# Designs tried in a protein design chat: VHH binders against Profilin-1 (pfn-1). Part 10

Target 1, 132 residues: Profilin-1 (pfn-1), of Caenorhabditis elegans (q9xw16)
Amino acid sequence: MSGWNAYIDTMTAAAPSIKRCAIVGAADGSVWARTEADNVFKASEEELKTFVALFNDVTQVPAKGADIEGVHYVVPRTEESLIFGKKENTGFFAVKTKSAVLIAVYEGPNEVAAQVRKAVESMQTYLNNAGY
Below, E stands for the ipSAE of ESMFold2; O stands for the ipSAE of OpenDDE; V2 stands for 0.75 times the mean of E and O plus 0.25 times the DockQ between their complexes.

## First folded at step 3 (VHH)

Design c8 (from p5 with Y32W; framework vhh_7pa5_2)
Fold by ESMFold2-Fast, scan of step 3:
Structure c8 (fold): chain B 132 residues (1-132), chain A 126 residues (1-126)
Amino acid sequence: as target 1 above (132 residues)
Amino acid sequence: QVQLVESGGGMVQPGGSLRLSCAASGFTFSSWAMSWVRRAPGKGPEWVSTISGSGGSTSYADSVKGRFTISRDNAKNTLYLQMNSLKPEDTALYYCATGGSYPPPIPPSEDWFDPWGQGTQVTVSS
């Protein structure tokens, strides 16, 4: 394994309900690492560029929702460095660090959402403390 | 236990050259992309260069393109950075790291070590 994929592996090991995830550049949405093969994260570069720009003003996001992998999610609320969305039995958590945005898409009942959020926020804290 | 140890830094005049080395142990070296990252005094980390696990692909920060060459010897578990035409702006602590173009610190684990370790100091000054 090479690249940022070790972080993908760490997050998915911490929260097995994560179906797909990616680490992208905060400035431009460029993909640093993503889940592959049967769990490939399928967002386009243009979609990711649009998505990371949402962190410039997260207060606007609940009115419009957010698109990930061509799926439109309802965003009920945001926090300063956190956007999360819901669509039926699926959802995502996205957090911004100094240099990156971590995106995790999960499927399953609401009780696993807390585990996914914890894994993503834990990695966010780790990367921020490491200067990323 | 994963360990990365940098060496080869020193003081050099502008236009000079240095060759940095990074000795890796505790993991399958050839399976990982490797990077060089530097920290200038009072600055955050700046990615310098990455090489794929096989050595078949390389990439460089715009500030060092044409001057620096990254390479590796998988039989010796060693990463190198050949630095030519050095500039005062290249003055920094240089670190090797596992991973891609903005090289990640090694993920938290029981074998974790400080991602910014000791590094190797490069000073370019007349």
Scores: ipSAE 0.014, ipTM 0.158, lowest interface PAE 8.0, mean pLDDT 80

Design c9 (from p5 with S52R; framework vhh_7pa5_2)
Fold by ESMFold2-Fast, scan of step 3:
Parts: sequence; structure tokens; C-alpha cells
Structure c9 (fold): chain B 132 residues (1-132), chain A 126 residues (1-126)
Amino acid sequence: as target 1 above (132 residues)
Amino acid sequence: QVQLVESGGGMVQPGGSLRLSCAASGFTFSSYAMSWVRRAPGKGPEWVSTIRGSGGSTSYADSVKGRFTISRDNAKNTLYLQMNSLKPEDTALYYCATGGSYPPPIPPSEDWFDPWGQGTQVTVSS
């Protein structure tokens, strides 16, 4: 078994409202791990390459929004290493580490969103501390 | 469940060649970046090479550039590492993994599980 999928399992266990998630390379958007089967994260390599490039200048993202899995999300604001968006009752949190970008797509109200953000940011901290 | 099974290792003399294979199951192989990682006796893990899901780009550690070639056959769910001009310093247990870097160690609470699986042993000696 691959080691990166263990981190997907850790995040989804911490926040069960995560419907789909992935860990991708920060440089090129290549998939390192993702949810599979009925919860498969469906973004193409090209879409992910475009998405991770948003972290080069997060200040431009609120004006344009972000596309994940062919869905356009409104991005109300960004933080240095965090992009998050909403599309009605669906949303995402994406955080950048030294080498990776973690993307979690969830469904639910703001209370659920807070739990998902905490899980993703906790994993971001862990990976940064591990040198990733 | 993600399963990766490495094979193709063995004992060779310096200057020899080996081809490693990694059989993947339990995930959409063609969508994942795949890496080779090695652990030499008494040393920590060293990332060797990565290939994107589509096979469109590859990267290599400086220690193996020009000697090793990573490739994949997405129809067979198999990753390969062609190793040429092998040196004693290439002696290691070789693992395949999803991702673009060697995977981070498992969290400290789970010290029983090796995240890379069984590996395949490569020994280069005279």
C-alpha cells in the first residue's frame, strides 16, 4: 500500500463531511493520492495544473473564482496558503504546503465547513513539519 | 484499498542492469503520479524518480540521472524502473509509491506500519 493514501484516510476520518479529496504536487498538480470508487476525485491533470498555479498569486483568485472537477466555485477571499470556495451547499478548502496542495470538497452548512477547514489545516501543518 | 507490489530485484555486479516492476491495484492508476523510493542499509529513504499519471513528464534524483529510466504501462497498471550502469551505492530496498516525493513517515502513533509496503531488494556487489 502507498503512503500518501493513508493521509487521505486520516483527513476523511477527521472530517466525515469531506466528500472527495486529493493531495497533489504543488509544482505541477500531479495526483499523489485521492479518494476513489464512489467518492472519486475527478479533476484532470490539466485542471489541477491550472488550479495549483493559483497559489502563485492568491490575490487574483476572488475576481475569477476557481474550477475543481469541472465545477466553478466563488472564492470570497484567500489567505497566503489557503484558497476556499462555495457553490451553494458544496464547498472546498485547498491549502498549500512546501511540496503539495491538499484539496477537500465537502457538502453542508458553515458548521461543517469549519470542521473540514480544521482537518485540512491540521494536515497542512503536519506535512510542513515533515518537510513537505 | 491501494495495493502496490514490487518485483524484479536481484543481485548484479557493478555495471549490470535490472528492470523493476510495480503492480498496482485498488485505484485509478493512470490518474496518479508514481515514484520509486529506495532505502540503503543503515540510511533513510531516498527519492529516486517520479512519473506523472499520463506519463508526460519524468524527474530523477541527481544520483541516478542518465542511468535510470522510469516508465509506466497504464493498460497493465504497472510502473517500471530500468536501471543501467548499476553501482554498489545503488544497493537498497526499492519501493514504489503514489506521489511526486517519497511519502512522509507514518504518524508517530502508527509506528507498526511501513507506508511503502514490502519492496524489492537490489544488491550490487562484486
Scores: ipSAE 0.223, ipTM 0.607, lowest interface PAE 4.5, mean pLDDT 84

Design d1 (from f31 with S31R; framework vhh_6fv0_2)
Fold by ESMFold2-Fast, scan of step 3:
Structure d1 (fold): chain B 132 residues (1-132), chain A 126 residues (1-126)
Amino acid sequence: as target 1 above (132 residues)
Amino acid sequence: QVQLQESGGGLVQPGGSLRLSCAASGFTFSRYDMYWVRQAPEKGLEWVSTISYSGSNTYYKDSVKGRFTVSRDNAKNTLYLQMNSLKPEDAAQYYCAKEGDWLSEDFSGTPEFDYRGQGTQVTVSS
C-alpha cells in the first residue's frame, strides 16, 4: 500500500514519455498510487470503477472505446489482460494483474508507445510475481 | 513491405448497400487482426470494425452494429466489409488497416493503425 509510490517512480523512470499513471485496485478501481503535482493523474473514483470493470469482458471494449481522465480513447483491440487506446498524439496502456490494474497515459508517436507498453508489461510481470 | 488495396466504394442512395474489399500483400495476412477505419471530411479518423486473424471474433462501432458485417478470406488474403442500410453519416473514405508493428520503423498508422492503402470512397446521397 504505502510503498506503491515506488512502483510509479520505477515506471516513469523506465519510460519518460509516460505523462501520468496510476496503480488501482482491480476489484473497485481504488487508487493505490498515482503521479502527483504537475503530472497528477486526474481520473475520478467513479471513472476508475467503470474502467477496471472493462477487464470483466475485454471483448466489448473496442466497440465503445474507453474513458480516462475525461478523455475518450479509441481502443482498436484488446488482449486478455491488456487494454490500450489512442487519441491523436496521445494514448494509454492498462494491464491487469491478480489484484491491480496499472494505467499509463503517454504522449508521442508509436515509437514512444512501444517503450511505454514494455514498461507497463514489465511492471505487470513483477507485480504478478509478487502476488499482486 | 505492407501493401493494402481497397475497392468497392461508390455513390449509393440512403438505405442502399455496398461491399468493400481489401487486397493485402507483403505480410502473412492470416497472422494479423485487420481493421476497417474511415475518415469523413471535417472529421478525424474513426475505427469502424475489427476482425481477428482467424475470423472467429468481430467487433463493430456502435453506430454500425447490425448494418455492417466484416469478414475475411485468408486463402485469398482479402478483407471485406458488407455495408447495408447506409446513412448519409456513413459517407467517408474507407481504409483497411492491420495492427501497427510497435517495434517496426515502418509503422506509420495514426492513431494505431497501419493503413497505407489509398482507400475507397463511399458517398451516400439522394
Scores: ipSAE 0.000, ipTM 0.183, lowest interface PAE 12.8, mean pLDDT 80
Fold by OpenDDE, second read of step 4:
Structure d1 (fold): chain B 132 residues (1-132), chain A 126 residues (1-126)
Amino acid sequence: as target 1 above (132 residues)
Amino acid sequence: QVQLQESGGGLVQPGGSLRLSCAASGFTFSRYDMYWVRQAPEKGLEWVSTISYSGSNTYYKDSVKGRFTVSRDNAKNTLYLQMNSLKPEDAAQYYCAKEGDWLSEDFSGTPEFDYRGQGTQVTVSS
């Protein structure tokens, strides 16, 4: 799905602290697009299948955290269609659209986290409006 | 080993300008996003700016947007911070850091970086 690569580029360009991104199917965690080259998103499809299932009940995620690319993140809280976590100087934002989950893994202080959230939520809004 | 050395600080009047430099060695500079952070007396370490490894993307603390510009020369392994329209509240010890140089960071705590130089002092006074 080469068209989805453009959305990866858009998110990564919106926040310099974003290291890796992926767009995956909300139903099964299948990879639609991901960052490549210098910053390959490395989560397995099996891991992603488990990850996207977290959105079935986001209220339970803070109690158990979330795993991405073999890294365990603390999830302070969740929102509807939003899971975010942190580990030391790294973190992630994951948002759910109608048919997809957008994941951005970042590195940086809390100040840059805000920009990362804006990037993924902006894409979420765009894709939702587009029917995805 | 990773080495970072900041320079370019000094005393300026409000509204003045300074250009900070950070000489990097001991790692592949061009592969890492770089950061500027600062610490004022009796205050915690705070993030100032980030520049991506290629220099294509930059991000700034809200209070310095429009006044500070981060840049880098990967051929020279050097990070820069152009500071214009300096304010008294900008006075601090300024440090550079690279990605992965975090000692600790949480949503409520003060960030700490593993690797940074001795810093360069910026003083703003009339």
Scores: ipSAE 0.007, ipTM 0.244, lowest interface PAE 10.3, mean pLDDT 87

Design d10 (from f31 with N57D; framework vhh_6fv0_2)
Fold by ESMFold2-Fast, scan of step 3:
Structure d10 (fold): chain B 132 residues (1-132), chain A 126 residues (1-126)
Amino acid sequence: as target 1 above (132 residues)
Amino acid sequence: QVQLQESGGGLVQPGGSLRLSCAASGFTFSSYDMYWVRQAPEKGLEWVSTISYSGSDTYYKDSVKGRFTVSRDNAKNTLYLQMNSLKPEDAAQYYCAKEGDWLSEDFSGTPEFDYRGQGTQVTVSS
């Protein structure tokens, strides 16, 4: 309910199809906040450090895919501050702000993915405007 | 060095089928994920489909699911897109793209556009 946890709550309320999510430092992948209890986002700090480094050159990401929580995702395309991946009926959206990377893992078809993308991009805009 | 040559486009009636091919050279085809993308007149590039380097994972734009099937033959360095139940909305110039050169930006005037070839035109009309 305080600090960065409030932003996790806001994202999951906006898109209930988000199964797990986190806000991590853009420089090092350090976890600022994550979903807890039965929906714990369980990526290691080492995996997250590797993941946030992908934003240094998003054009290379489709060639490698991306790993989150030990799951390898195919990345169909990237945008300047957006990486999204697919693995069968699961997927993720990750967006970079000035200081943070927001990661949301979801399950469901592309209609569900659209809601998740909106939630993550809305939070990205909010945090950038707040100076993060 | 990298060359991609699309073929198989044409004119079909709504509900018709086409099979597109993409012949790849200048790189180790079996080591890279491949993409199909399209551009309709006066629209930007749209991602259509992805196939992993092994062929085991495939992904599709929602509007083409169940109608399009991507496949590859690594021994022949060839990528395919089987298009069934074609709709007028599918009319576009179709391009194949190698992973690492699929970009979100407008491909107009970029060097990466040349590596995908000139594409193959799909027209759907009655």
Scores: ipSAE 0.000, ipTM 0.162, lowest interface PAE 12.4, mean pLDDT 79
Fold by OpenDDE, second read of step 4:
Structure d10 (fold): chain B 132 residues (1-132), chain A 126 residues (1-126)
Amino acid sequence: as target 1 above (132 residues)
Amino acid sequence: QVQLQESGGGLVQPGGSLRLSCAASGFTFSSYDMYWVRQAPEKGLEWVSTISYSGSDTYYKDSVKGRFTVSRDNAKNTLYLQMNSLKPEDAAQYYCAKEGDWLSEDFSGTPEFDYRGQGTQVTVSS
């Protein structure tokens, strides 16, 4: 297990509603780590390349949404270094660090979103401080 | 531009019923989760109910579960809230809101909405 897998485990454990996570390169979408076993993060490298490119201009993302794992999500709004989406009782939070994009896919009602966001932003802060 | 127009409010006795409607325009209604929120006098805006974009999932504030039912007709661009067994504490100005508006506050604190109608008044009094 790589060092990045530990961060996957940390995020997954931070909120019960988080089902799958990935840490990918911000430049090219290359997978550094992802959830495995029963909850495999299934996004392809090509899809992730497209996804991380959304951070080049987050202001346009709400107009077109975002795709993760072959699922299209509505993106209600964006923030600097933050993209989140919704579909029914599922959603995702994606945050950008200096060199990575952290993605957490969750299931549950709207009430769980705050905890999921907190989990990924906490990791974002940690990694940024660590130089990643 | 996004427009939301609520209707159906009124004065009812405790235990009574009302059905609220929200007419939506200016956006792809069927692509967005929709919310009902309410604000009583001298109180903050509070979440009441959510319905997913397809209508397949619904969520409610604990205090209204079993009494309120949210629904939508995507063909008519209309959101509904059936309110049964109304209580005095349900009295408030009721608003419908688009998905993006509620998320602006991360589902906590005092929500701010970019798009909402003028609301419809619900009064519960004997």
Scores: ipSAE 0.015, ipTM 0.277, lowest interface PAE 8.2, mean pLDDT 88

Design d11 (from f31 with N57Y; framework vhh_6fv0_2)
Fold by OpenDDE, second read of step 4:
Structure d11 (fold): chain B 132 residues (1-132), chain A 126 residues (1-126)
Amino acid sequence: as target 1 above (132 residues)
Amino acid sequence: QVQLQESGGGLVQPGGSLRLSCAASGFTFSSYDMYWVRQAPEKGLEWVSTISYSGSYTYYKDSVKGRFTVSRDNAKNTLYLQMNSLKPEDAAQYYCAKEGDWLSEDFSGTPEFDYRGQGTQVTVSS
């Protein structure tokens, strides 16, 4: 298990509603780590390349939504380093660090979203402080 | 000031059609992506459709794909929603919104819009 896999485990443990996670390179969408086994993060590298590019101009993302794992999500709004989407009782949070994008896909009612965001942003802060 | 005024709602039978309009003023209409959202009784606001500022790109809620068509006339500052094959579950108050004026959520409260008109009522009943 790579060091990045430990961060995947940390995020998934922090919020039970998180089903799948990935850590990818912010520049090219290359996969550094992802959930596996029963909850495999299924996004292709081509898809992830497109996804991470959304952070180049987050202001346009709400107009277009975002695709992850072949699923199209509505993006209600964005922040400078945060993209989140919703689809029915599912959603995702994606945050950008200095060199990476952290993605967490979750399942549950809107009430669980706050916990998911907290988990991902906590990891974002940690990795930023670590220089990643 | 930004103004959005929806119209075209009404009562239709299942399978019927309606065409909604949204008259926009107070901003450069052609510079903004536009949205349709709706709210049924005792339900929250839900996204229906998006159209880019130029009209080149359109996006739809899964449940309305193939039935609804969003369009715009930038010369008339008007947004449209053609609704075909209407279903009872489509019944709602329909609102238009511009880019930056969509849902604002804090994940603990009720989503809000910066601007929202009165909306137009769509009822689907046999």
Scores: ipSAE 0.012, ipTM 0.253, lowest interface PAE 7.3, mean pLDDT 89
Fold by ESMFold2-Fast, scan of step 3:
Structure d11 (fold): chain B 132 residues (1-132), chain A 126 residues (1-126)
Amino acid sequence: as target 1 above (132 residues)
Amino acid sequence: QVQLQESGGGLVQPGGSLRLSCAASGFTFSSYDMYWVRQAPEKGLEWVSTISYSGSYTYYKDSVKGRFTVSRDNAKNTLYLQMNSLKPEDAAQYYCAKEGDWLSEDFSGTPEFDYRGQGTQVTVSS
């Protein structure tokens, strides 16, 4: 996962309000890279497998919500290849590429949510162009 | 200024019914999806229901499906939540929220935020 950690570093540098993030396999939720140590992304393998399966039909996700790191998030709506949620002072953005799902959990005021979304979508574009 | 005013809460026994209303102003109500969210004492904010801007699509939290019905009257700028077969677990402060609030520059993410409304209290006891 060391090579993929450079992409984690790029996203967190672009949006400092990202508290934890991960890049996981779209097919199985396997972790390719994640934030570590004091900012460790804590989702289990089973939870990530369930989460990436949500991209099979994003239109059903607002009815169910989404679970990340044992936290149940309200998903107000979805967009093509984008799931995002909010719970109190935390939120997340998750985007699907050809082979990966990028998940970023953030904390902060709503104006930083747009910055986090932009960082995640920029990385989505980059990875798609790189064949991932 | 976006304003949302909830009403219709109260005390009911298990199995009872309540109808909540949300009066909206300061934006084009018919252009936005609307949500009902709730917060029980010492718990986090929990999504309950969504209704599309046209009213054509509705979504519900699994635990309230078949018991709650969301609707809207775009001519009156009003959102409704009909709650039937109420359970003790449904006791909470109920709020309405507008599409975009999760990304709004003015949204703090807390129930105390003025233009999301003050909420309406639902108590279920026997």
Scores: ipSAE 0.000, ipTM 0.150, lowest interface PAE 11.9, mean pLDDT 80

Design d12 (from f31 with G55D; framework vhh_6fv0_2)
Fold by ESMFold2-Fast, scan of step 3:
Structure d12 (fold): chain B 132 residues (1-132), chain A 126 residues (1-126)
Amino acid sequence: as target 1 above (132 residues)
Amino acid sequence: QVQLQESGGGLVQPGGSLRLSCAASGFTFSSYDMYWVRQAPEKGLEWVSTISYSDSNTYYKDSVKGRFTVSRDNAKNTLYLQMNSLKPEDAAQYYCAKEGDWLSEDFSGTPEFDYRGQGTQVTVSS
């Protein structure tokens, strides 16, 4: 095993409709890996620290929404380890594992959203099983 | 209901080219990411290439990058794989696949598919 970039590569190959994504530390929002170049994930450390803290009580998120890369998303509902948001035809899925948070930003219709969610949840399952 | 039918395989010599096609029906083709996967007799199922629903994003296995090109025609519900500079290690049964369940049992991960077609055989020998 070498680094977290391979997990990003795996997620984007599984759901190529992901525009940008990152794997960050659940405790502090530190970036472990993210998409780069034309697909660079550009959230600040301050924003990511705030974002991962939302997982401490996901039931409060729908009332406030969530900010990713300076973009405010409406969050229609949450699950214990899942926050997802919408803004026009753009959206995100974020899932928490034991020690990480996976964030994927996509653009497209509901069928695309479903595919992105599947990829993110599959990676969540793998990382949890691996002890992360 | 979902049906995928591959064609275009055959026997070529090393350095040759083939163009694979996949005719899709039974779902809204233009709303789904599509995959090419292959299986050689001695190996498991191997991901080869992916194309997004809008054809704006393509991804390739490292060993085929620069030699293979995936494309799609959403008006015709058809997926393509242009294979150039074929090598003996490219010999395999090639399948097109609609996105299914993602399953990772190791570091690299391997996606599982709702459905793949019957496949088309690619043989590379002199």
Scores: ipSAE 0.029, ipTM 0.424, lowest interface PAE 7.3, mean pLDDT 83
Fold by OpenDDE, second read of step 4:
Structure d12 (fold): chain B 132 residues (1-132), chain A 126 residues (1-126)
Amino acid sequence: as target 1 above (132 residues)
Amino acid sequence: QVQLQESGGGLVQPGGSLRLSCAASGFTFSSYDMYWVRQAPEKGLEWVSTISYSDSNTYYKDSVKGRFTVSRDNAKNTLYLQMNSLKPEDAAQYYCAKEGDWLSEDFSGTPEFDYRGQGTQVTVSS
């Protein structure tokens, strides 16, 4: 899905602290698009399959955390279509659309988190409105 | 139960130094990343520094890089923060926290940790 790369570029441009990101199928974790070149998103298909399944019951995620790219993140809390985690000065935001999960991994202090969230939620809104 | 007790704060002039300590108990200290956070008056809680349990890697807020040094003594269950070249903007209540603490965040308000001591006050004034 080459068209999905444009959405990756949009998210990374909207929040400079985003290091890697991916758009994956909500049903199976299949990779639709991901950052490449110097910042390759490295999560395996098996890992992503497990990750997207977390959205089936987000209420349990804080208790066990979440793994992205082999890194374990503490998940402070969740929302119905939002999972975010922290690990030292890094973190991730993952939002679920009708058919996709958008994942953004960022680096920086807490101050940058708001911008990262805004970037992924903006894309979430756009894709939902587009039927994805 | 998890207990964290900060100490070492005080009043210093700009350019001065302080060394903060955090006494930890109630958990396996050596198995957790440890954090320093701070809160200035009328400001939200902000991350300052992290030290990893696994490889002792250290991470810092950009504004304190080169001035602050985080360290730990696992034998003493103690976390440290050496603060040099202090600036007025460093004035805050300083807290320590551990990995795995529940964090309340709304990205527009003040983050909170489940386990946090009373903190130690750092004042920087000429």
Scores: ipSAE 0.008, ipTM 0.242, lowest interface PAE 9.4, mean pLDDT 88

Design d13 (from f31 with S31R N57E; framework vhh_6fv0_2; at its last look DockQ between E and O 0.03; V2 from the best seeds 0.00; counts 0 for: pae E 12.7 > 2, unsure alone 63.0 < 65, placed apart)
Fold by ESMFold2-Fast, scan of step 3:
Order: C-alpha cells, then structure tokens, then sequence
Structure d13 (fold): chain B 132 residues (1-132), chain A 126 residues (1-126)
C-alpha cells in the first residue's frame, strides 16, 4: 500500500547499517515498498516469489541457502519466522509477519548486524501488533 | 579454544572419490549442528552440507545431493564428508564449521560460521 514506504523509512532510520530493504507480500513476494534510487533493492519478481516460499518450511533453508539481489547467501540457521544469511562482508535478515516479509540487507561486521536484527525484529513486532 | 582440523583432501580425476574428516575439540561436539562449507579461489564461502547434533537429519546443497554424504561420530568428536562422483566444479578449499552461539539470550550479532577450521584442499583435474 501507499503507507508502506513509511515503514521502510522507519526501519532504515532505526538501523544505519541497513543498506537496502523491502517489504513484500508473504503469499506471493509482491513488492509493497522498497528502498529506491542509490539504495534500490534490486531483487527480481521471480527471486522474491522463490524467497517468500522459503517461509513455508524454514527447516529446509540451510540446505539450499537463499538468493537475494542475485547474491547467494549461506543461511547458517533459521527460526520459525526468521531467515538470515551471510556472504563475506554482507548479510541479510528477513522476518515474516502475518501478511508480510521484511527483508533488510546490510554491509559490515557482526557488530553492526546486531542493530539491523533488532530493527527488523522491532518492525516485525510493530506490524504484527498492527494486524499485518 | 574451539579447534577444528580438516583432513582428507587431495587431487582426483572427475568421477573420483574422497572422504574428508574434521576433528573437533574445545566444545561439546554432540550439542551442535555442524556444517561443511567450501570456497573456490576468488569466490565467497558456499554452504555444502548440514548435519544435526544427533546425526538424525542431514541436508545438502542441490548440486551435491546424491553424491555427497555427511555423517558424524559424537563419541570421537569427528565430522565426515564422503564425496563420490566428484566434478570439476567441486574443486575448492573445504572447511568444517560450527555456527556461532546466537541462541544466547544476550545475542547481539549476526550468526556466522565463526568456528571455521583451517581447511583441506580438493582439486579435481579434467
């Protein structure tokens, strides 16, 4: 929706280490909002459809890894509503809410990734409480 | 502290076999899922296989499924990777890895394969 760009802005303001992010539909991977311009989130429609389907059974994800923006990430572990990956000096956190999946890509060491994880989980909680 | 020592790599012809071993110490091996990851020159780390702490569940990268078998011996603190029908694209430095302890209540970082060993090189000539 038109309001979803405000949630992107809130999430990126909460964690300066987020380089690119998006909010997509949990059912189909349709983009509701994403960072644009110099920080455009570049995942294809087909990639996002594949990615959100991973939440149907997160236990299979460490076996396959995950692709975001054409980058294949090692996924060391998952939780029921959380997939995260690492590839060299970049990584991502993705969380599922009732109707959405939030994806945040960051760059930097583990010390900065902590802020990204907390920002994504805080937004997940907020959206779930808001009924999404 | 945590020590992981890989062995068993070498040079083989396409279609050949190798058995990799990883000797673990410095942590309670039987309580952790273990991983095999690999890295070819100028490439990032690529996940290959996962085995659960009990050994009851195994997972594989699609391109190695049916050819590689991961196993573990918790009494010996040893992880194995049996590699059959090796292909040129399997050539890489192979590492065993333990994911970081990110389940801690005070977890503040990104989970990674932080406890990676020194590796063992696999070369497949063609």
Amino acid sequence: as target 1 above (132 residues)
Amino acid sequence: QVQLQESGGGLVQPGGSLRLSCAASGFTFSRYDMYWVRQAPEKGLEWVSTISYSGSETYYKDSVKGRFTVSRDNAKNTLYLQMNSLKPEDAAQYYCAKEGDWLSEDFSGTPEFDYRGQGTQVTVSS
Scores: ipSAE 0.000, ipTM 0.165, lowest interface PAE 11.7, mean pLDDT 79
Fold by ESMFold2, look of step 5:
Structure d13 (fold): chain B 132 residues (1-132), chain A 126 residues (1-126)
Amino acid sequence: as target 1 above (132 residues)
Amino acid sequence: QVQLQESGGGLVQPGGSLRLSCAASGFTFSRYDMYWVRQAPEKGLEWVSTISYSGSETYYKDSVKGRFTVSRDNAKNTLYLQMNSLKPEDAAQYYCAKEGDWLSEDFSGTPEFDYRGQGTQVTVSS
């Protein structure tokens, strides 16, 4: 299948430190695609609905942190369409497109984070230009 | 704006010890991983150590493992590097660095650094 799963494969190939990722609907957090099998992205529907709503006012997020897959992250940085979360040697980047939120959970020291961010922002740009 | 001030360097004999400190201000210290890097004229800039934002994970360049210990006190906004068994090749200007601004692309896996202080000199000689 050439559906949304190809975009998951593209992001994980671009940044191998990504352990789990997903593309979810920006309005409701519904899962359009995710990593599967041994590295399944396990966030619940209700958790994802709460998570995507953080993009309605990213200025509140650093004070509260963010939860993904039942893990609480400190959020040291946000931008209009980006949330960065950290917990010990793991972290996530999430970016919003017109219709979707891309979420990538990675492991490793901070030196890998730039490649993770590049992978999700490249896909963000691609999907925005494609109307998603 | 980020401000970092390093201290604790000095002259030491081979095998000696020093403890470096880094006082941080202008950001929420407890939210960021912190780094020690060093600059020697012939070797250039090199990464030495990383400590996670909570202090629970530490990472070291192979040549300093077992001799250097990074730590942090988030209540005091201070980063430390305990340096034991110092060797002549450890002589350098040492800088602390905050987790960089990731808007800049660095595909080598090296974090972007903003060096804010003057650093502190470590000199090892007989």
Scores: ipSAE 0.000, ipTM 0.165, lowest interface PAE 12.7, mean pLDDT 80
Fold by OpenDDE, look of step 5:
Structure d13 (fold): chain B 132 residues (1-132), chain A 126 residues (1-126)
Amino acid sequence: as target 1 above (132 residues)
Amino acid sequence: QVQLQESGGGLVQPGGSLRLSCAASGFTFSRYDMYWVRQAPEKGLEWVSTISYSGSETYYKDSVKGRFTVSRDNAKNTLYLQMNSLKPEDAAQYYCAKEGDWLSEDFSGTPEFDYRGQGTQVTVSS
């Protein structure tokens, strides 16, 4: 298991409502790690390249929404290093670190979203402190 | 008011078993992921297990995999932890925690939770 895979496992353990998860390069959307097996994160490289570029100007994202794995999500609002979206009983949280973007796609009632956010933001903080 | 009450702890010999319970109230139990954490003397709070709101997903600390089983009964608002093949290093005060209860996490195995009960003591000794 690569070091990045361990972080995937950590996030999913912290928030089991996370169905799929990925760590990608902030510059180019290259996949560093992702959930596999029954919960494969399926976003294409082209899609991820487009997605990570959203962080260049997050202010415009609510107007456009965001696409993950071919699914279009409504983005209610954004923060400097946070993009989150909703679609019915699913959603995603994406946070940007110094060099990476962490993406977590979740499923469940609205109540689970808070823990999903905390999971990815905690990892964000950890990775930032580690220099990533 | 969120309330969590752990029970089922006790003294067992190495290799023994315990079943912990956590009675939850004050929130819609079935809509939250739940956690088990523990704190041994002179050690920090450590994560033990997680179960999804529906019970469909479970996760475990590596050291307890294959020995511990987390489950829940949403109809009874109760969280469980079946602990088999207990080891001395499992001795700790065990707490249940609610989703969203994470105050901080540095991924060093020492999470902090805001909402937990009084805990239940697990002692493993020959």
Scores: ipSAE 0.303, ipTM 0.704, lowest interface PAE 1.5, mean pLDDT 90
OpenDDE, second read of step 4: ipSAE 0.301; ipTM 0.711
ESMFold2 (binder alone), look of step 5: mean pLDDT 77; pTM 0.773

